# Designs tried in a protein design chat: VH-VL binders against Gas vesicle protein F (gvpF). Part 13

Target 1, 213 residues: Gas vesicle protein F (gvpF), of Haloferax mediterranei (q02231)
Amino acid sequence: MSDNLYTYGVIEQEDIELEIDGVAGAERVYTVDYRTLSAVVSDIDTTDPERTDEDVQVHNTVLQHVLEYDGGRTVVPMSFGMAFKNGRTLKGVMRGARRALRSALNDIEGTVELGVKIITSSEGGVSHDAIRADIGDRLSELSINETENDLFSDRLVVNKSYLVARDRRDDFDAAIDTIEEEYGDELTVQYTGPWAPYNFVDIHIGADQQRGR
Short names: E, the ipSAE of ESMFold2; O, the ipSAE of OpenDDE; V2, 0.75 times the mean of E and O plus 0.25 times the DockQ between their complexes.

## First folded at step 4 (VH-VL)

Design r01 (from c04 with light chain L30Y; framework fv_concizumab)
Fold by ESMFold2-Fast, scan of step 4:
Structure r01 (fold): chain C 213 residues (1-213), chain A 124 residues (1-124), chain B 112 residues (1-112)
Amino acid sequence: as target 1 above (213 residues)
Amino acid sequence: EVQLVESGGGLVKPGGSLRLSCAASGFTFSSYAMSWVRQTPEKRLEWVATISSGGSYTYFPDSVQGRFTISRDNAKNSLYLQMNSLRAEDTAVYYCARQKYYDFWSGYRAFDIWGQGTTVTVSS
Amino acid sequence: DIVMTQTPLSLSVTPGQPASISCKSSQSLYHSDGKTYLNWYLQKPGQSPQLLIYEVSNRFSGVPDRFSGSGSGTDFTLKISRVEAEDVGVYYCMQGIHLPYTFGGGTKVEIK
């Protein structure tokens, strides 16, 4: 009922209302239904919110909360900055993208994205390849899919995103702990997430609408 | 202060080879990943090669993989691009570029300093 | 490969008037680390490209505040609040999330 709806992501139809911080100073996150789908939204005063580091972090935090709230759910994440004039406009866009949204939800059902960056205390050499192979094998065994991110530092041994079933997350967490314990001071691990699976879902609501027109 | 100066460009026939050099000054060369980016006669920008700060990791797009080699000499503050089996489509101005450092966890995702470029023309 | 599409191909601007350039990517540039790796470069006539904006909205050192970047996911915009003579050139967007790095086709900005 305020000016515009900022959209974080799309879930299977469910009524959710959370009193948490949202993008652009919003203080409420809730759902707007379209048939079997619900968009996760906040009220916002513009359709072109400024992309700040703070608001990008808020966007991610909202998605994490929705992903894990009340036992959890599958979330198709939307990129930062998706805002629509009103509920009618949003529902129209969801109608146009329904097939793509349903397909994305099915593809990522019951999964989360986990980020792993591993840095060595030394640079280069065959030992780095051995470490990468060992860690890669351990983590790949526990994941559905993975994407390798770029290595531009000779000390950066692993930089990957993993798509992991929710039921395997505890196993994945335990594997990270074991890697940290076994390698000790030789490696430093940055383990992030769970994230809504941005690297494993690409959906362009605007592109679908343009193809239809 | 910070400068990158390319050399080694020229006219070469298809199937020929050229080696480009880039001399870096004004910063700690060994701390940065380095890249080559080319600009076609149609003014399109194309990334060509990247090398990690210590030289252990190199990356190429499919269009030059197996034909081009990137290397560096940190003691001499120099970057190189060895180009073999050159094709007409490799005709471009080749820029040496420094990767912008974000932070240790994010690495390098942009090119913050560019050289003046050296022209490579592949023509029969 | 991620395809980057820029519009318009060119624009002529009266000095002091605003200019806006659009960049669209074929897939999301948002990384799970919370960052979006979209950059803007300017190539002035006879010069090398120079970095203007990195990570969507961060101005590189020395870039005037009349330049601003915005957007998310697949849709990005570069705005110049008041175009000056020294802003003439070709503007390029670039994604840095995945190899191979890819650039937009460029937008030429000219003064009327």
Scores: ipSAE 0.091, ipTM 0.606, lowest interface PAE 4.9, mean pLDDT 86

Design r02 (from c04 with light chain L30W K35E; framework fv_concizumab)
Fold by ESMFold2-Fast, scan of step 4:
Structure r02 (fold): chain C 213 residues (1-213), chain A 124 residues (1-124), chain B 112 residues (1-112)
Amino acid sequence: as target 1 above (213 residues)
Amino acid sequence: EVQLVESGGGLVKPGGSLRLSCAASGFTFSSYAMSWVRQTPEKRLEWVATISSGGSYTYFPDSVQGRFTISRDNAKNSLYLQMNSLRAEDTAVYYCARQKYYDFWSGYRAFDIWGQGTTVTVSS
Amino acid sequence: DIVMTQTPLSLSVTPGQPASISCKSSQSLWHSDGETYLNWYLQKPGQSPQLLIYEVSNRFSGVPDRFSGSGSGTDFTLKISRVEAEDVGVYYCMQGIHLPYTFGGGTKVEIK
């Protein structure tokens, strides 16, 4: 099959085929191998798929399914819109990016991204600095890396994304549960994921080719 | 009507200081994070400072860290920017801006209401 | 810092024709809370910037439906389906995911 290949991400070589919704009305997600790597792809009829909100959501959902399918795996996510005219072209791009892809896979091997937002429900004089330090220390010790965003509300005590080893995911979940139990109604937690680690990987493949430069 | 009105801009020499004020009306000021955003003579927009809704947290880019201080008085519906050790590169129109959100989970990280701006010129 | 790159620098558009502005970020703007923190602003001549689109595709209150935003990750587009005289000005994209918040260099839209 040498139809146009929309590419969601790259994994360690593995043969996967899922009958799930893909970008641009695709109904199948599968892998295309290049040596020790596999690209996660769908067949589409164009190399320049329209960027719609629905398809962006589908792209992310596909990556989440691949991340968790059959016990899970490390996934290097690609930005929306990566499409190649055939398997030969895709394999050529993977060959050129081999070192970067191998490095990214090794750096994030066995990890997931988890989102944590925590607000205080209490009024009047609770020390948010102490709460933030306590929660921050607990979650940071269970993560490999983290990114922090501004606390736009005085009620918001944590607003972070965490890179967490898959082996530590149960520990991280337990820490969230313990925080909720110990603080009770004082805090409300928004805990999201697991996601492919978008905030912890930067890869640009085939950009010049897709844009005709 | 939601409105932000800046004041305090002017001409200052390098190394000087200015204090900008922003008067807010038409909304519950204490519920919103507030920011200062400047526009250079070349028309580039640069975020300068943000303060949380109750004033406990403040944020600055490296370019003004240690020189600028943001503060607020929720009882007076007022936002302030104290600018010290001013440099020629600080010459800009300074806008007071409100940070948009519906609730604590959807912060949007957007400036939905902007003031009219106050001009700061740092020149000898 | 996240670098925001806008293209083109300027556009001259015949009234009623479409316009498209591109914004590229040096890293992903997708947050693990499920949101993408990319905003668009319009500054009309002699006026303050005004919010046009927030979180990629959401029109701010009072913004006509001829304006639409799209994109994901690092590549974003603002489209005006039928440019009107009142749409002239400078358009800026902005990322709000990480401090420091950063803006694109702007795209000037003019009528021919």
Scores: ipSAE 0.069, ipTM 0.600, lowest interface PAE 6.3, mean pLDDT 85

Design r06 (from c04 with light chain L30F D33S K35Y; framework fv_concizumab)
Fold by ESMFold2-Fast, scan of step 4:
Structure r06 (fold): chain C 213 residues (1-213), chain A 124 residues (1-124), chain B 112 residues (1-112)
Amino acid sequence: as target 1 above (213 residues)
Amino acid sequence: EVQLVESGGGLVKPGGSLRLSCAASGFTFSSYAMSWVRQTPEKRLEWVATISSGGSYTYFPDSVQGRFTISRDNAKNSLYLQMNSLRAEDTAVYYCARQKYYDFWSGYRAFDIWGQGTTVTVSS
Amino acid sequence: DIVMTQTPLSLSVTPGQPASISCKSSQSLFHSSGYTYLNWYLQKPGQSPQLLIYEVSNRFSGVPDRFSGSGSGTDFTLKISRVEAEDVGVYYCMQGIHLPYTFGGGTKVEIK
């Protein structure tokens, strides 16, 4: 029977229940409270869910829905595969990690992660460097922090994750629109998110708590 | 069928140079990042170099940085490793390998297709 | 650099019996996008390495279902449910989260 709790992330205490697809065939996502915190969970049949590409996508989709639901909230995302045998075990982990979880929530409060990948219609050279500098400067101005992802395609001139304040999101969206308009056929922008700010928090909370079971 | 075939290995003295080649077939070569991975006589695997799909970005571990250069010719479906200032510790079988194409959200980084290998011996 | 440690160094198995190989990393292989970049390779005698498992648990094309991968963070396991003669070789784990990419020292699987 499904008494194990798969954990997607942690939020400020709030009662949420969503009838959406979850990891390992779960059909419900809800919250389990611990004092001023709530864990976002689904019921699953195992504490060791198989890591499939499909379930990793489901994990990310659940976090996006929670992040945006009913006007939005700050979400500390957890790594795929965090599952606990019952609510008591989960609350014990949250108790042990409370200071770290509070700190993470405060650090990312009111922010989201936005992904920007820019592919140019021409390859190589000085024009790519100029485009990268121009677009990089524009987007960095509108973000709190950024991280660069690896470039394994020469057509990629930008592959970055940005940490953006929610109240600057419209400005960031407008900057992307302006970049697309100004460059026209010279480049294609792949703009993703909002994501829970994966690249900007340490989300290994609880990974070692169950090692001694 | 995807194939990678290495060539250019041989015996070389310390301080010498060799250029390895890898001929690719059966896939769109220009769409994939490519790598060199070597295997020592003790059978340890060591990543040596990676090059982006079009050749603009190259990556090396500290052990070969400044001595080795990776390049590619997409028109010829060929990958190269120029090895300079060779040391005894560079003795290995060198494999050409195709890297999983990076997609930010696709999630895997692995060497999915490997060549047959070419032997480099740095001695005397 | 991330150090990858495999145990055991070698394993002798009677055909049809299970085998288990451990791989431990000196730091977490979890990427904050939700993926863990841990791969397993098999090198059969006289052959090149071949990809078996990518991202902890995903079997590569053509890999039999008797092979399974599991684990999280820094602690990973490759299991063969019923070892066959064709499974003889050296198994390597590899991390792909950070450059330089690094491999485990290998585990040799032999038939008794």
Scores: ipSAE 0.162, ipTM 0.611, lowest interface PAE 4.3, mean pLDDT 85

Design r07 (from c04 with light chain L30Y S32R D33Y K35D; framework fv_concizumab; at its last look DockQ between E and O 0.03; V2 from the best seeds 0.00; counts 0 for: pae O 13.5 > 2, placed apart)
Fold by ESMFold2, look of step 5:
Structure r07 (fold): chain C 213 residues (1-213), chain A 124 residues (1-124), chain B 112 residues (1-112)
Amino acid sequence: as target 1 above (213 residues)
Amino acid sequence: EVQLVESGGGLVKPGGSLRLSCAASGFTFSSYAMSWVRQTPEKRLEWVATISSGGSYTYFPDSVQGRFTISRDNAKNSLYLQMNSLRAEDTAVYYCARQKYYDFWSGYRAFDIWGQGTTVTVSS
Amino acid sequence: DIVMTQTPLSLSVTPGQPASISCKSSQSLYHRYGDTYLNWYLQKPGQSPQLLIYEVSNRFSGVPDRFSGSGSGTDFTLKISRVEAEDVGVYYCMQGIHLPYTFGGGTKVEIK
């Protein structure tokens, strides 16, 4: 009953329609084109969607599916909650942000984000600095960029997001396996992804227009 | 030395207004989401407000929605809580709290640094 | 709102003896990346709350190793292996995944 569109992210122009669960009970995810760009969207009955755990997870699941669908593509992810009154409004926002969106697509072309947490089995059993140096060297050589996340505990010695080229994913996977084998029971590695590279882009124009004061 | 120092508490009549301030030092204030948490006279803890690190997003429970406003000034390392239409139920010690790592993909997390608190009493 | 229920409400412990505090949530505290945002705080007499344990089992920096957290889903436990005089205060659990953030009602730990 409405023309509102919930936006997940932006890709290089491509016609996509997926029969998957979307935010707020949507049953399909599809694209809206603007020149060389496509917004990944679903229908929604509001421009101010409620932020629930379920819908945040659906948002991320949609992004992962688009990231990997049909051989994969570059996805500039949007924050949760970017909804627009209609396609014309959405295209207007894309027009205003087209250079930033193109630049973001180019910067992350052919990449995914991978998350790595490393937890020691004991607080004093293994030097944290030595572990960080060893693992940092191995994984940084296989990534384009990385960001550090908070370290809250003596046992959480690595908490990083990595920007990794798709053609280096097998090498990155193998490095994680080797680290797990080499350290054995001294460490537990938590390895997540692939994710759209949210931590490596800064696209907020639509969100600011929709949710700003 | 990481510190949060609240000020602005006091005695106010129902329906009144009060503005709380929190001064931060010893860390990069603009990198953290910040929150207000209150402790009632019965010693129950209640989350009151959260603001994102850049100030673009604010969150409130239903009990204070529409009456309280949270803001920050990153140039001054300061967090604020504007409380309007105060009720007796708002009587509490109000703590400024630093949110342990904020990620727009993830929900909000623990409060790792707390101030000393400032007391707000709402009574006739 | 997620209700956090702590038991017992009060606990008197002989110094050097163990203590155990239970926290139960009305809903699962699962997060999308597999993290569980269940935290524990201690408020010592005359002080503000301080973080002890985050994400179920991770001790915050400077927290003694006699404190440990465990649990999953809706049932969580804080254990103190040997209670010391400095451990006196009120312990609160908190869920940090669903807004509004909610705290347990507190468990007062005293020395006998």
Scores: ipSAE 0.006, ipTM 0.443, lowest interface PAE 10.4, mean pLDDT 84
Fold by OpenDDE, look of step 5:
Structure r07 (fold): chain C 213 residues (1-213), chain A 124 residues (1-124), chain B 112 residues (1-112)
Amino acid sequence: as target 1 above (213 residues)
Amino acid sequence: EVQLVESGGGLVKPGGSLRLSCAASGFTFSSYAMSWVRQTPEKRLEWVATISSGGSYTYFPDSVQGRFTISRDNAKNSLYLQMNSLRAEDTAVYYCARQKYYDFWSGYRAFDIWGQGTTVTVSS
Amino acid sequence: DIVMTQTPLSLSVTPGQPASISCKSSQSLYHRYGDTYLNWYLQKPGQSPQLLIYEVSNRFSGVPDRFSGSGSGTDFTLKISRVEAEDVGVYYCMQGIHLPYTFGGGTKVEIK
C-alpha cells in the first residue's frame, strides 16, 4: 500500500473517517492531525494525480461531505492535486503553513461559499445593471463577503460567489427563491453550493512542498 | 392585450370592511409581483400594498399595515385587497398595478400596467 | 419616508412648445450597484396612470421620443420637446429605491 496521501482540505483538529469515494478511486477519507489542525486525506498511489473532470468532482464532493459532516465543519479547501509522499511530509507542510491555515480557518469560521449565476432567458425587461443592482443588493445583505466572477456570456447578468454564514443560509436560500419568483421567466438562476470557501481563502502551498523537497 | 380589471369598490362606513378584486389577463400573472395603488380625492397617489409573484411576501406602508391584507390566486389570475377597519382617509380610487420588476431590498420598482380603478368611499 | 417634490404644480403650454417638470427627492435615489430608481407617470384626463419613464431616462414602450428624462441623485427633470394635445394630464414622479414607494404631488400640464 502506498503511503501517499491526497489532501482535500484542512479543518479544526478532529478525527473523521468517511466511507466515501475519494480521488483516484479511494474508498476512505480520513484525517491526519497536526496539533490543532486536521488534514482531510485519502490514500493515493501517486504524488502527481491526473486532473480529470471526474476526480475534480470527487474532490469537491468530498469537501462538501466534510463541510456538512455532523452538523457542519469549517473547511479550508486545498486545490486539486495536493498529494504528499507520506503523513510525515504532510505534517511538515501543515507545520509550515500552520499560521496561514489557522488564519484562514478563523476568517471563514462557520461559513460556506455559495455560487450564483443569473442568466437572462428573454429579451427585454430591465437592464442588466438594474438586475445586477437588485439582486446584488439583496444577496450582499445576506452575505459576509462576495466576489465577482467572469461574465463569459452576454446572457450572463450575474456571476458571483458569496461567503455566507451557516446561520444565514436559509435566509440566503429564501432570497434566491424570491428572486426566481419575482423575475419569473425572464431570468434563470443557477444556485450552487454549499462549497468550501475556496474563493475566500488565500493559501499557497508550493509544488516543492508537495514533493517533499 | 395586457389588462387589469378592478372590482369591489363601494360605500362603506368607518370601521367597516371591503374586499377588492383584480382580474388579470394577457400575461403570465404568476410571474409578476402585483400591487395596489390608490389615488385620493386630492389626486395624490399612494402605494398601498405589494405581493410577490408567488405570494410569499407582502409589503405595506404604515398607513395600512395591520388593517389591509393583500393576496392572490394565481390559478384564477386574481389579486385581492382585504381592507378592514376602514377610515375616512382610505377614501380613494384603488388601482391594481403590475410590477414587472420588483426589488425586495432596494431599487427597481415601477408599475408598468394599471387597471381602470375601483372607487372606495368611506363615509359615515 | 422619501419625500418627492414636484415643480411646478401646473404648467400651461402652447402646442409645439417645450415643457419641463422638476422632481426632487429628499434623499438620493441612486443605487450603489447601478441604476437610479426614479419613474415618471402620466395620468391623462379620465384615465389611469401610465408609466412614461423608468430609471430616470428610459422611455416605456410606446412612449414618444419627445419625452425625455434626466437627472441624478436627488434632482430629476422630465422634458417634453414639443407638447401635443395628447400630452395633457398630470405627471407624477415616483421613487422606487426604498419602501414605502412615494410619489410626487403631480404636475398638471395644460394646453393654452
Scores: ipSAE 0.000, ipTM 0.516, lowest interface PAE 13.5, mean pLDDT 89
Fold by ESMFold2-Fast, scan of step 4:
Structure r07 (fold): chain C 213 residues (1-213), chain A 124 residues (1-124), chain B 112 residues (1-112)
Amino acid sequence: as target 1 above (213 residues)
Amino acid sequence: EVQLVESGGGLVKPGGSLRLSCAASGFTFSSYAMSWVRQTPEKRLEWVATISSGGSYTYFPDSVQGRFTISRDNAKNSLYLQMNSLRAEDTAVYYCARQKYYDFWSGYRAFDIWGQGTTVTVSS
Amino acid sequence: DIVMTQTPLSLSVTPGQPASISCKSSQSLYHRYGDTYLNWYLQKPGQSPQLLIYEVSNRFSGVPDRFSGSGSGTDFTLKISRVEAEDVGVYYCMQGIHLPYTFGGGTKVEIK
């Protein structure tokens, strides 16, 4: 019998099955096809999974695994908590959103999102504006697009998300290494990802129907 | 006993100026971004200003941009809001609020501690 | 600016009965790290607003288990499993993902 389907994201049609931890205690992640698309799903026993910090981490970990699995692929991520009563309901939602999903896949094809936060460890003689300009120029040169995040700490000199082509990822990694080497203990770098490109895709899928009501 | 205490509210004529103060105690003030949030007579909540932990970065909505200035004095554990060119629609109770802090890298985007508020009336 | 819409505007509840408040945002509040910056506040009569729930479902310190938050993307719900007299007040949702921060219009909860 078919269970409810928790949906992590959407990819180009591909048959994937992984025996890994999923949301709400699921132990399997697999694909459900609709035409040229595949939804990445797990079987769960509810259409309203509790949003816990642990399950949000699992959701992101599943997306990272799919993003990198077997040479990698383009992934359109879904917000946490999207669950449908059955495959028919899920395919109906994908049918309604097909053009938006195709457009998103095309826009982010062959890219990943990388997060960069940089905190100054120095005080007084450190020029935050000069550091921000230097680092910003280096990283912007290697990215397709970027988004600035808010600065609520005076020590935080960079807080940005970058959209980077997979083929430029090694160059970007090298630039981060060079920045860490040149600035040494003056700066602390938090470099995260790869993420499915959340900040560069605006998909609103199935919000009114996700409970399967 | 974490506390925020506002002062400086009052009655002012349109086009006038007023400066609000907020005294913080019971936590490391210099580690937190601080905000002002106002509540209109109709009970709507409106974010007014945010200042970074050390005072280098300030943020405002368009409705007060250029008229209001937020500042802080970490040595005195104090937050300020300088309000210029006041309008009738600025009439509200003004709350000092602390932005929730998880760690140095990340604050939750929420206001976890609020003061008691100070009333600003812009009239006649 | 993100517009936050709350329903209902008010509700009157018999003590011990459940209550449910809806909050809808004009665009998704999902952040890339899996965080959703949707918060709920309660303002009791004559008091300042107080934080109830942060990031959709996390109860703030001292908030009773009868309060729960849920939702994703643009649709969020605050539930009180058994309304008590001390729960009277105005409830506000807020998004914290984008500046300017914006609040819902409020939902007034009263006891019948």
Scores: ipSAE 0.259, ipTM 0.652, lowest interface PAE 3.7, mean pLDDT 86
ESMFold2 (binder alone), look of step 5: mean pLDDT 91; pTM 0.944

Design r09 (from c04 with light chain S32N; framework fv_concizumab)
Fold by ESMFold2-Fast, scan of step 4:
Structure r09 (fold): chain C 213 residues (1-213), chain A 124 residues (1-124), chain B 112 residues (1-112)
Amino acid sequence: as target 1 above (213 residues)
Amino acid sequence: EVQLVESGGGLVKPGGSLRLSCAASGFTFSSYAMSWVRQTPEKRLEWVATISSGGSYTYFPDSVQGRFTISRDNAKNSLYLQMNSLRAEDTAVYYCARQKYYDFWSGYRAFDIWGQGTTVTVSS
Amino acid sequence: DIVMTQTPLSLSVTPGQPASISCKSSQSLLHNDGKTYLNWYLQKPGQSPQLLIYEVSNRFSGVPDRFSGSGSGTDFTLKISRVEAEDVGVYYCMQGIHLPYTFGGGTKVEIK
């Protein structure tokens, strides 16, 4: 291929083609197969795309589309900026990382990442510990794993990422709705995702993993 | 003018205590998480402590956990670092730093404003 | 803890020539919000560190456009398109994705 391939993530082998916005003005997202794996890619003019907030958002939006398209699938997300000069180079990198990619796919199979941030209506005037325990218990029982993000505002009582099985997503959504209803004006909830599970998979592909020629 | 001014540094013997202060001006102090970052004699930068905007949450690396306490007085636009059980490896220039913060939902996790630093020397 | 490794330790640049500094992290710095929390600081001789770049590529207020940041995941680069005398100092990368925040060892930029 003459065009470089920007890579968003890796999935179980599947033929997908979407006419959606991609990184660096790309207008098509599709798959490149390697054995039992498929890389999610766009054609791009450079192997060093400029990292803009706009394109980072596009990268994540593409991953969300792939994650949910046609009933959904497991997606191992790649960090923004992974671009390869051609299909041969990409397949070589996938070959070198095959075991790690298979392991990551197995570990996150059938899951999504959901972000939850909750603030109180007043700073420090409410029992954050009691609220955190109540909400934490409700959401933890509906998730496989969780990770805490740091609290830099006194009004912020929950800042967590949850790894949730796809078949528990509706239950998780309902729990968020129930929390919002029961606490009313005491809390404001920011509920984000689904994301490909960035916080639950750390896979490095490139110079250090590439077998080379 | 946004400014941070540290004070309280000095020479102290191992096992001693010292309290650093930082006076903030030119911005809404109560809206920002604040930090202490130190620079060793070898010029390495080490994060020391962070406190949330209202003072309810504090964070430390393992190297100072249990020995250092960070606190703030939003009415006085002041940040403090209480350092106890000081060790030779705590010798450094201590900088007061503001954590870049956009709002409650998104914060740039960077130190955008730094004070001039105050020198702490732990030696017998 | 996330380890930040900078290369080179130092570099000497002829005025007007470009300079490039590398920073590698032991873990990905990509957050689930889609942002990568990698920052660059400059400490000029006798001065406090100052923020140059936040979130990989965003110039802080007042930072000249000759400074640019790039990279993703674990591999990041700071470039100065045309080094000037006032750019002399030590450059530090920092990750802000997880506590404890950690800094690179620094790269000293000197003029030939």
Scores: ipSAE 0.179, ipTM 0.617, lowest interface PAE 4.3, mean pLDDT 86

